# Ledger of designs, part 25: VHH binders against Uncharacterized protein MJ0119

Target 1, 224 residues: Uncharacterized protein MJ0119, of Methanocaldococcus jannaschii (q57583)
Amino acid sequence: MDSWNMKGSKMVDVNEITKYLPGFNCGACGYKRCDLFAEALLNKDVKLEDCPFLLRERFKENYEKLKEILKIKGKIKKEEKYIGVIDGYEADFLLKPLPNECSCRETLLIMDKKELKVGDYIRYRPLGCPIPHFAKIIDEYHGFYIIHVVGPSHRITGEKIEYKDVGIAIVVAFEGIVEGKVPEVGKTVKFIPKHCMMQKVHSGVVVQVEGKRVYIEGIDLKVF
Key: E = the ipSAE of ESMFold2; O = the ipSAE of OpenDDE; V2 = 0.75 times the mean of E and O plus 0.25 times the DockQ between their complexes.

## First folded at step 17 (VHH; framework vhh_8cml_1)

Design t62 (from t33 with E109W; at its last look DockQ between E and O 0.35; V2 from the best seeds 0.00; counts 0 for: pae E 5.4 > 2)
Fold by OpenDDE, look of step 17:
Structure t62 (fold): chain B 224 residues (1-224), chain A 123 residues (1-123)
Amino acid sequence: as target 1 above (224 residues)
Amino acid sequence: EVQLVESGGGLVQPGGSLRLSCAASGFTFSSYAMGWFRQAPGQEREFVALISRSGGYTDYSDSAKGRFTISRDNAKNTVYLQMNSLKPEDTGVYFCAAKEGTWYYSPKWYDYWGQGTQVTVSS
């Protein structure tokens, strides 16, 4: 009987919080819908500041109201630590894919001279990573390739995908949504990409931040 | 001056089709991902479709999937939205938007917007 009442109460609370959110369902906070963000707020998985719109002057009253509500209704969440599986290092945050994407966006420098185009599937080994990766090129920009990691699921499903082997590629950047404390621009960070097969801690420099969205460059697999 | 000009909107019966066009000027079109958004009365602007700079990558909202097709002609500086099997729920102002570099679903990231074209689906 107690579990049903808790779900009902949670729903009511989510609805109340959602009323004060912008309602844009824009995904800037990492959630597709504001109600999902509201739920995350209640769970203390996110902060109000992770919604960039709430920080705007037009939503100032809403922001204050939400602060008050969350002060009263917010559950104490234990600080979650992000630990790399292979290396045992503690990361600052988990990097999740952008909304509706299958992986974080990686920007690659590919030295192979094979002709590549958007839509191609590639096999590569990131510099510093011992595991081959399978990815789809989703964009090209200034000689860099932006990819989603899509494999090696094809090995399980039996899907016949032709991958171009491009050898060693340098990961130049990651883009995604932060789970955890959002870093400041210019900060050197340790993070775990959610799609990383080894759940290894990566390092880099935050060059852009918008809400919970971050763009990290100077990627290194070495962590000190 | 940067301009995005939408056209092709209008009144159509349920099940009908429309093809929207967006003509771009004042910027390097091929350097921008393009998107279509729509706004129904009393609603927020929502994502409909996007296309990468080269046109090699496209994606759609759940509502648009299977019915709408986004395409672009970089030689003409134009992005298109073919809308088939239109429903009353598709009624709204449709906006073309441009984002420098790679694509994103959130309207916040788009740099330039058109004035919009009205699409009305009604019996």
Scores: ipSAE 0.238, ipTM 0.645, lowest interface PAE 2.6, mean pLDDT 86
Fold by ESMFold2, look of step 17:
Structure t62 (fold): chain B 224 residues (1-224), chain A 123 residues (1-123)
Amino acid sequence: as target 1 above (224 residues)
Amino acid sequence: EVQLVESGGGLVQPGGSLRLSCAASGFTFSSYAMGWFRQAPGQEREFVALISRSGGYTDYSDSAKGRFTISRDNAKNTVYLQMNSLKPEDTGVYFCAAKEGTWYYSPKWYDYWGQGTQVTVSS
């Protein structure tokens, strides 16, 4: 896209800004979609910090790049506790991906009757989460699907990935690496998966532990 | 009584090919994900390739991608590693490993291991 400002500099278009936003379309910034927030950023109607996720370690590079292309000056704010952004509750730990994996593993019960196989890319909405997720199926077990969250790269990178839309799915388990104190098997825990777009505290029961690797079932987004 | 027995290693020239086999017994093979790992002298075991229980998902280390192919035959309880375009840096002992359920990249989480088969690519 060819754009210029009054000083002859190339204007940054909405798509370039949207490329570095988290892409969750969650509405937490006051705009229903991230491309609308990007347009508001260009118009200087909002501040970068109005997106609560840009201040997280996961998005540090995105935040710095956006400051650069929007010519914003300021210090980076740190997040030092495991506090849910949306609800303000404290979690027992952060759950990180297994080594060399792009996300924590989620185990899904998919209610749609579509034929699915390992390797498929899917779009789903987790029951209890308003944010659509994009994932790759990496394994299957007794009608459950194990997935990596991969994000909607087609809007940011332009890559050609076709996602099967499976509608609502139930997240029945998480697997990952504990950042924090490792819980005992059988405990009910509160945790934040690193890839969670809303940074919402989850709860569940630990059913397997090996070192810092944990497998958590009975997932409930309602914190007690 | 679980056994994993690798075979098919040997001495080969650079650019050559080898096919490794790993015969499994003592467990329900189709319930296990399988992996190939290798170890050069004085080095830690490193991931080479993995395959899911059904064979529907495979992945490779960066060094193996495009040159190696993992496959399995659940009727024969055997996993294979076809190695093409071999390089001297591929030299080492190749181990077959099994994990009940799903696969992992880290060797520490695999349940059973073979004794290994030597692959030597001449300089």
Scores: ipSAE 0.218, ipTM 0.669, lowest interface PAE 5.4, mean pLDDT 82
ESMFold2 (binder alone), look of step 17: mean pLDDT 90; pTM 0.908

Design t63 (from t33 with T102M; at its last look DockQ between E and O 0.11; V2 from the best seeds 0.00; counts 0 for: pae E 5.4 > 2, placed apart)
Fold by ESMFold2, look of step 17:
Structure t63 (fold): chain B 224 residues (1-224), chain A 123 residues (1-123)
Amino acid sequence: as target 1 above (224 residues)
Amino acid sequence: EVQLVESGGGLVQPGGSLRLSCAASGFTFSSYAMGWFRQAPGQEREFVALISRSGGYTDYSDSAKGRFTISRDNAKNTVYLQMNSLKPEDTGVYFCAAKEGMWYYSPKEYDYWGQGTQVTVSS
């Protein structure tokens, strides 16, 4: 039987795959760059699940789109373990934003905070992280600034955003929603904030729990 | 004695405007974030707008963006909600709420609530 319609499968180039991959170029899948992983996917040399980030809730939509593009059949199981991609440490849970918020809340100690106010946008580098971050100050308390992490092209009313460069800042606390086993107050925990670009394991001490919401202080930031 | 008193509700035609006020007493107003929430019959209270304790941060529900403006006057201990281009789906009881410290989107986080003011949008 001649099934020429089966011959006409669409050829998907590497760029179409790469745009839905996380883009960290971290090497956790066995390939040093995400475009190399994309090429391996097209060649059927690897599975989507070989990228540990694609199994995270943050990348659920990316995973579903990639599955459609690659015409992968079958179901994908949610990963039971939370492992930091670049540092290899196992975390106790993923820390998600509070409802309707774009990131976990972070509390910053800003070394040069002159003329900062609530509502300002800032550019900073967290001490211990090589990646510049962009944030909006959403509150201030006792000389600390509470922020949402945002991107350099934040969509706010479509207007151009001026980011004040505050240099190095120290992340002293996180607040968010636990995905996983909710810890007790006083416990030292390891966690991965959902908004973390490197999926780095953080540690700290739980100081408040309300249902699944936790507030964690004493942050120990490890990278690479 | 903490008290939040809403006013300014009423009946309005579609496309009309209302300005809600919430007068606060019994606490240090400038230390509280403020929010407006609404409730239609048979529904849970839903977020409409919030404003930080300093006034420097505001946010709105998707349905309120571009039409409603929250503001506060710390000298008068009052928070306002200017509602423009009102639609029938805006009908409900509007509540003022106060949270000491940081703001939140969830109504469960708020410490004090007003009695509400009815807003009805119909022709």
Scores: ipSAE 0.214, ipTM 0.654, lowest interface PAE 5.4, mean pLDDT 81
Fold by OpenDDE, look of step 17:
Structure t63 (fold): chain B 224 residues (1-224), chain A 123 residues (1-123)
Amino acid sequence: as target 1 above (224 residues)
Amino acid sequence: EVQLVESGGGLVQPGGSLRLSCAASGFTFSSYAMGWFRQAPGQEREFVALISRSGGYTDYSDSAKGRFTISRDNAKNTVYLQMNSLKPEDTGVYFCAAKEGMWYYSPKEYDYWGQGTQVTVSS
């Protein structure tokens, strides 16, 4: 009896919230659809401020309405702690991939002279990380390579992927969706990339924020 | 002068297909990620698809996924949207947009916009 009433009530609430959302379905908040974001709002997994558009003047009324709705219906969010597995350090937040991506986006400086192109698979060891990584180049930006970590899954699946070994690469930046408190631009932060095999706390400087999406530079594996 | 000119829109039956093109000029096309957005009457503009500068990464809205394909030809300064299995709810003005930088999903970060092309799906 209880499961039907909860689903029905939740659906009505999601629809009500969705009406006041921008409706762009742009993924900037970490969700591909506004209705999914609405559900997340009800679950207190996200905040209204995680939608960058709600903060705009044209959506000010919608923001205020949503704020009132959520004030009445919102559950108390438990603060979650993010602890690095290897180092035991507390991170400010977990960095998740962009929607439907397999990993956070890493920007790499690769010093190897091998010819690389978008679509190539590479093997590299990040500076400061003891573990070799396997990645796919998904973009190039001003001499930097943007990659997804694809892991050694090919070893399990038997897929023959040719990896170019590029040696040590410097991780210049991370891009992803924040799980937790969204930091301010300019702030030095500690974070755990979700795809990090060691779940190690990383540090860097937030250089850009859009909703829950952040771009972090000056990546270091040292935490202080 | 920066220009994005969409073409390929029109009237189609449900289940039909269209291929949209967007011709870019006035900027270094290969330095920009490209996106498609759409706006139905009385609705807000919504994200449809994006493609990275080199074409190595693409993504789609849930509605577009499995039916639409974004591609680009940097030699021709053109981005394409192949739309298959069209539905009445796909009706709207489709806009091409260009963005510089790393932010693929935020419409506000797109630097240039086309005038749009009308797509109508109706029986």
Scores: ipSAE 0.244, ipTM 0.669, lowest interface PAE 2.2, mean pLDDT 86
ESMFold2 (binder alone), look of step 17: mean pLDDT 89; pTM 0.896

Design t64 (from t33 with K65Y; at its last look DockQ between E and O 0.51; V2 from the best seeds 0.00; counts 0 for: pae E 3.8 > 2)
Fold by ESMFold2, look of step 17:
Structure t64 (fold): chain B 224 residues (1-224), chain A 123 residues (1-123)
Amino acid sequence: as target 1 above (224 residues)
Amino acid sequence: EVQLVESGGGLVQPGGSLRLSCAASGFTFSSYAMGWFRQAPGQEREFVALISRSGGYTDYSDSAYGRFTISRDNAKNTVYLQMNSLKPEDTGVYFCAAKEGTWYYSPKEYDYWGQGTQVTVSS
């Protein structure tokens, strides 16, 4: 049993949705083919409006039919809210990794910095979070370490990764891409980092904005 | 006056090697991350390699990985790109770029750019 064959209906659902899509396979929605977009709709990874042609008068009937189909199958998102899974708080936006990066960037103050250098892999517990994190140090700045969060099973061909346990670290900043309304510099915001295992709402002050990229300091993890 | 001056480009046969150099002046070199980018005619500049300000972190595009090596000498204010096993697809203008602080993959994040050096790998 897999997700594509649950109750034996997943393939039929994709075909039915694809039937009402424009069929141009143009890539304007971010997917190379319309059947891939249909699959993404079922997974709630995208919205119908991400296909720009469905909003045109020519496709109005298709659009309304697709809304009905997705509503009946329970796949269309009614409204997009950013709610913390564990804490139930509403965030202003989701914070996603920078392009081509595996996680949002975190800036850490590490209490025990002995034998740490850029390129090292570390295990740390964020102060205020009960979950140990695993990370790679990608830069150092004014005594802080900038990291990517990685998994403990990070796979490197032909190598075993040794993680240095640095104990408790304070997360002093986040950097990433906003999904949602882009905040103004100086505002206190609530956000959910994509890589957060607990999906808890964090807060901080926006220090820099460039397009959708934001740098947030004064972090409160709101964990536990 | 900030200057980045690339050198070491040229014509090379497939499978050959080149070493690009980029001499920097007019800023505190050790405070800048450095990158190499390349551009073929009619194409956008694409990321090739980057190196953190200390030299402790490097990364490469998929096409460069395993063939190219970025390095820096902060005493000489110079960043290098050793290019081995060159392919015709590596042909283009190679640019050195500098970013104050941490590195980024996107060329739009970089503060200073060199004029570029041509690398041509014969077909």
Scores: ipSAE 0.333, ipTM 0.729, lowest interface PAE 3.8, mean pLDDT 81
Fold by OpenDDE, look of step 17:
Order: structure tokens, then sequence, then C-alpha cells
Structure t64 (fold): chain B 224 residues (1-224), chain A 123 residues (1-123)
């Protein structure tokens, strides 16, 4: 009675992958923690190459080991479809915030003549969006304002935040981390910003790609 | 030549304070976001604090939050890190970094780095 040693397929768990990662939790790959990156690797949401440190000579062995581990886990890429909630359109990917950030970065053209400063809170309605947005200006560059959407959460926390109403603003760019297939530069893409309250499909042109981080311009809420 | 020169490090007792300075030269300082990072022995470089070009936005690591304060003087091309209530776990080499344009938390995004200044917190 030959005891079939069921060689239990060692479920490569997130912990095993994490052991071979740099462990810096630096966010360079778009994830705050290496264990989150490991999970993404297992889900095939990201590539090993998205960690810049793994490409360094000191991590070469780790890189190769991880390649081997990840090859064995033939998880059938269930093509995760990203579908807009309001519009029902299929997006190419979900755009997530940069590591440790509360939302994707939006670059706004604001036509209001009010004096704005970095650090200000603003209320605006994006052109093409029916919903007012609340945001914090995190930077200003070449006349554009970079913002995080912070939502009306202040209403819940009781923090008296004074929002400057700037009316209609034009969203000219998004920056974030791609969940899904990373697009090529120059490609027109459909994406859903994770912080979008309506989970609406947006369109734009990828102008910069670094790992999973993308910068998308020519933003349109119209999807064809 | 681009230079970032850190100063103000040293040995302090737990609960003590240090003020780090980073003097920048060779680039338009006001066009760069600035950050502080640290590296403990045997560990990777980690984010400590950042400040936008104008100084209007600042943020900190969880460890630094409430204890450290980043500031900048664009007229002096200098960024500062006031460190209060220092702990032994704060020991490491502290690096100043510069990023053209908008800040990031990731050290990978920064363009220029200082040589670092040693901070040692020990009883």
Amino acid sequence: as target 1 above (224 residues)
Amino acid sequence: EVQLVESGGGLVQPGGSLRLSCAASGFTFSSYAMGWFRQAPGQEREFVALISRSGGYTDYSDSAYGRFTISRDNAKNTVYLQMNSLKPEDTGVYFCAAKEGTWYYSPKEYDYWGQGTQVTVSS
C-alpha cells in the first residue's frame, strides 16, 4: 500500500515572496509595503521589474529566485475586467494612488482668479463631471495645481476646513499606479481612478511610464 | 556642481533634540521639493519627511509624525529637520534629497542626494 506522498504543492504564500523582496517598504513600486507588492506579484498585477531594487546587483539572486517561484504558480490570469459603474464601459486599468497618498494626483487648470496657495483646500467641479469635488492643493507647477481629492470627510470628522470655491476646473492630467496591464507611452487609454466617486471611465494619453506609475494627459470623461 | 550638504547630526540621549540642516547649491532650490530620508545600519533607506517647493505642503513618516518638523528657507537654499523626542530607533544616517517639481515619498524619485549626517541616539 504505497503511501502516495501527496507532495502538497507548497502554496507560495505572500510571506515567501516577501522574504525575497528588498523589504524597504519604500513605495518605489507603487506599494507602501513589500508584502502588498508580493500580493500583487502573486496576482500578476505587477512584475518583478516594477521593483527598482530587485534589479540591482545585490538582489540579483533574489530576483532569480522570485522568477522561479512565480513561474511555478501558473495562476491563470483571470483577466480582471475594470468596468465603470455609471457608464458601464470597460477600462484598460484601474488607476490607484501613489504610495501613501489618499488619491490619484490630479493636475488642474483653475481659471478662478482667487489667490490659491499650496496647502489650500478647494471645492471645484471638474469639467464634464456632475459632482463637486473637494481637494487639497499639494503643489503648484507652471500655473497648474496638483491636488489630492480629500472628499467631504471633514464633514464627518468635524474639522473646520475652509474650502475655496474655484468653480469649474479642468482636469488636465492624472498620475497614479496602474492596477492591471501597464500601458505604453503614447497610447490612448481608458482608466478608472480609484478615488472617483462615480467610478467613471476616463480617457487620456499616457505620456510617462515608470514601472507601474503612469502620467496621463488629455483627460476626457467622454468615452467612445 | 550640484551639492547637498547635511549638518547638525551627532550623539544625543533619548528624549533629546537635534536640528539637521541641508545646504543646497548648484541648482534652483526653489524649483525642487525636498525630503529627508534615513538609513539605519543593515537597513534600507526610508522616508522621514518631505516639503513642497513653496513649503506649503509637508508630510512625515509615521515614526516621525508629531516629533519631527521639516521646513525650508528658499532664500538660504536650505532645508531643515527639527527632531524632537529622539529615540534609539531614530539612529542612522540622515540624507537630504531634492526632487525637481513635485514631491514623492519614494526615494527613487529624487534627483539629488547629500552624503548624509550621522544621528546617534543612545543612553
Scores: ipSAE 0.868, ipTM 0.946, lowest interface PAE 0.5, mean pLDDT 89
ESMFold2 (binder alone), look of step 17: mean pLDDT 89; pTM 0.900

Design t65 (from t33 with K108Y; at its last look DockQ between E and O 0.25; V2 from the best seeds 0.00; counts 0 for: pae E 3.9 > 2)
Fold by OpenDDE, look of step 17:
Structure t65 (fold): chain B 224 residues (1-224), chain A 123 residues (1-123)
Amino acid sequence: as target 1 above (224 residues)
Amino acid sequence: EVQLVESGGGLVQPGGSLRLSCAASGFTFSSYAMGWFRQAPGQEREFVALISRSGGYTDYSDSAKGRFTISRDNAKNTVYLQMNSLKPEDTGVYFCAAKEGTWYYSPYEYDYWGQGTQVTVSS
């Protein structure tokens, strides 16, 4: 009897919240649909401020209504701790891929003289990381390469992918969706990229925040 | 003035093909990732396809995969969407969008938009 009432009540609550959301299903908050974001709000996995549209003047009334609704219905957020597997350090948050992406975006400085182009697959070892990485170049910007980590899955699938070995690369930035408390711009943070094979705590400086999306620079694998 | 002008839309039978074009002006085209989005009546604007600045990376919605092809000609400041095996559910207004720098799936991230071109797939 109890399981049906909980699902029904939760669904009603999600629908109520969704009515006040922008309804753009834009993914700016890290969710593909506003109803999913609404569910996350009820679970206290996200904040209203994680929707950049709700912060706009045209949605001010909606924001206030949602704030009232969530104040009444909000469950006590259990603070989830994010612990690095290798290092045992506590991170401020988990960094998840952008919607529909396979990994967080890494920006790399590659000093190898091999000719690289967008669309290439590369093998590299991040500076400070003992494990080789396999990635796809998804873009190039001002001499930096933006990549997705695609992992050694090709070894399992048998897909013949030609990887260019570029040696040691410096990770200069991460971009992704925050799971946890969204940091402020300028803050030094500790985070765990979801796709990190070692689940190691990384550090950096938040240089951009849009909803739940963050851009982190000055990446270091040293954690103090 | 920044302009994105879509063309190539029209009425087609199911299984038919269309090629959309988007002509860009007023900005450095090669510095922008390009995307196609569509909006059906009463629905939200949804992602269809994207292409990186160099054209080296492309991706598609699940619905578009295998049927649609995005391409660009930076010399002509134009992005294209070849649509094959069209279905009634593909009906909608198709929008071209530009994002400075790196592409995104989210329409929110795009800087400039065209006015759209109507695509209607009907028997």
Scores: ipSAE 0.855, ipTM 0.949, lowest interface PAE 0.5, mean pLDDT 89
Fold by ESMFold2, look of step 17:
Structure t65 (fold): chain B 224 residues (1-224), chain A 123 residues (1-123)
Amino acid sequence: as target 1 above (224 residues)
Amino acid sequence: EVQLVESGGGLVQPGGSLRLSCAASGFTFSSYAMGWFRQAPGQEREFVALISRSGGYTDYSDSAKGRFTISRDNAKNTVYLQMNSLKPEDTGVYFCAAKEGTWYYSPYEYDYWGQGTQVTVSS
């Protein structure tokens, strides 16, 4: 099986930063070597100006290039705040749909089953959310249903959709792509799913991470 | 040993039809979602069609929608791609792929791949 490349954002790494540092390994910045200083810059433990030689005329071009490289990284981490519209609480990240999918995936436990199958359209109210949702079942596993949340369905399937009303369902898990700092497995996180009509902060425990894709269980829809 | 073997490719005139088959062995076929992907020389492998484990959910790329139909026969451990109204732009190597559990659009999520079958559409 061959490896595949996905087109995405270029990552800033230690090597890209180190190339533009003076390379004197002098310790004036508090680090014994310039590559250690580069790692500290990436981790935001130091400022670029902590290297006194970058402030010298001969390194002006290097300094400006490093500012642009670190501006991109710093802007992504420092300027992105995710505030719930309804509750006003700060979330750790925004949860976006998987590539080419219309919503984050939710896994549902449905209390009052209607002999559901993959491909069915349902109307449900998430336990803890006052707003009914409409969804398409995209998969099933041992009595749990994986769904996409859909909006008003007239634009997707027209007048021939029959929704099965399943009443209350428990949202057991979310799956999606992190916009923000990617969490570690086992951490309790606060997040806002992009498809959430209330833009409400959710919480849960991260059980799987692969790149920016996360799977979150132990979902609590209440403000905590 | 897991194997996916594509067949049914060939040379066909524009406007013609082909039916690709992918015979699967070495795993519980009904537990796997299946997909078809294609690749022209120098291009990335692109999504064509997918089908869920039960066959209850299918989807297609924009270029395939309305012309191609994916189906599966779990008793025969086989997934099919019926391709109608073929165009020169459909030329490429067609791969079937298998993912245990739920389906995904991204080729990077798929566990197993066939070696591919060539489809060429020209006069």
Scores: ipSAE 0.291, ipTM 0.681, lowest interface PAE 3.9, mean pLDDT 81
ESMFold2 (binder alone), look of step 17: mean pLDDT 89; pTM 0.899

Design t66 (at its last look DockQ between E and O 0.33; V2 from the best seeds 0.00; counts 0 for: pae E 12.2 > 2)
Fold by ESMFold2, look of step 17:
Structure t66 (fold): chain B 224 residues (1-224), chain A 124 residues (1-124)
Amino acid sequence: as target 1 above (224 residues)
Amino acid sequence: EVQLVESGGGLVQPGGSLRLSCAASGFTFSSYAMGWFRQAPGQEREFVALISRSGGYTDYSDSAKGRFTISRDNAKNTVYLQMNSLKPEDTGVYFCAAKERGTWYYSPKEYDYWGQGTQVTVSS
């Protein structure tokens, strides 16, 4: 069994807090129900002592237990929404670079059949994106090129780089780390690659998942 | 017949170095990505390092970063793992593996061929 779980840590939730509250739902704390008070405790909107019954002798053990639980500082689970800045579409998650990599990996089908090698720097325009991109080829696979987008940060350092202009390229796959709910293999997903210049929602089919790492093919910049 | 033959393992003191070699035969070596995996006593096989077919891309496990260097010599059909600053937790059997298909290099399930392994023991 995989030791890393989807949430990454043990979490304190409303239900664990609620079971040690008195449960009278009396409203004395300012909340109609004790589970609403438990939510407010997690949000740090109230103090534990705002429930007058927890200070009574009969609930002393509950009070000490809750004090211990709240020291852990759990949080309420909430689904996040990811909205494309330019297009306003909702995505299922953000896609981040792999650890120690400068961008998500992209797999390109390059229209210009120039001689290209791993290590080459290229300038290309992704089909469906009006912005030229700059990339380093990091691998090749059956006529496809795997790249890192290297962007303007190279210009800031003053590093001398000669870019081969390859014109239009089709982005056929993305690889990266999910920020958000990890999808299942076979699902059609919408995602935003972090550091995409336009913050445009992409779509594709998940073909491989390992932890938070995903590989997505069938890329479409036109989100239906 | 495909063969991967590891060598260079042995007993070393903490802080020492070893250079593992894996000689490949029976396939077009330059068409295969290569990886090193290790198996500690009583543990599952774990990823150590990988290198792409051309050698242009390498990656390492968190425990290997900064201490180990994978390289390949396509003229000699050999992949290497230079291991520096060795620690007792690096002890295990080190396996060389070769992969042709897919882009994923980190999972043992993705590798098509395996060597027999070479023992690395780090003790004080």
Scores: ipSAE 0.000, ipTM 0.274, lowest interface PAE 12.2, mean pLDDT 78
Fold by OpenDDE, look of step 17:
Structure t66 (fold): chain B 224 residues (1-224), chain A 124 residues (1-124)
Amino acid sequence: as target 1 above (224 residues)
Amino acid sequence: EVQLVESGGGLVQPGGSLRLSCAASGFTFSSYAMGWFRQAPGQEREFVALISRSGGYTDYSDSAKGRFTISRDNAKNTVYLQMNSLKPEDTGVYFCAAKERGTWYYSPKEYDYWGQGTQVTVSS
């Protein structure tokens, strides 16, 4: 009984918050839709200040109204600690996929000489990771491949996907939405990619930040 | 000089179709992800569609999804936006944009180059 009331209340709350947001669905906050940002606000995953438009004079009244609404309705989420499952380390934040994407975006350096193209499915083992990964190439630039992790769900669903085995790949970057405190550019961070099968703490350097969206390079699976 | 020149805009009735083109010059077109944005009167520029460098990956705004199709011809240095089932809400100036980074974003500020835009008006 309690789960239904919470979902209904959340929806009403999301709609109410969304009314006061800019409504541009511009993605500047890291969310492609304002209603998604509203949901994140309710979950205390983001702050009002993460929307650059709310900080403009034009939206000053909206900002103040939202502050009042969130003060009243904001569930005190206990500071959730992000703990790696396999390693037991504490991460600074959880890295979630961009909106409507199945995983965080990874940039790979692939040393295999196989011809690869966007749209290909690949099997690889990340350097430093003990388990094979299954991914789809979504872009390629300057010899790097951008991928979504898509498997090994196909093993469960029985979907016949032809994967190209490319051996060991180096993960050079992650891109996603931060759950938690947004880091500063240039900072070395520990994070857990949401799609990580082992929920392992990763490390890297924040290269770009916009709202809750971050791009992290110098990826290492070693954490110290 | 870098140039993006949009064309194909105009007046169309609801339910109609338009095909926008954006001709690029002054940079290596195939090295850039391309996007379409639009700006309605009194509103901020909003994301419509994006396409990867190779054209193998596309994404759309919720409003555009199922109605609009982005494509590109790297040999012609041109990106296209096929717009079907147009609605009055689709009215605005449509901008072509280019992004050099290997990843693309929904935020306009993430794009490096912009066209001057082409007016699309959907009205009965």
Scores: ipSAE 0.326, ipTM 0.713, lowest interface PAE 1.9, mean pLDDT 86
ESMFold2 (binder alone), look of step 17: mean pLDDT 84; pTM 0.857

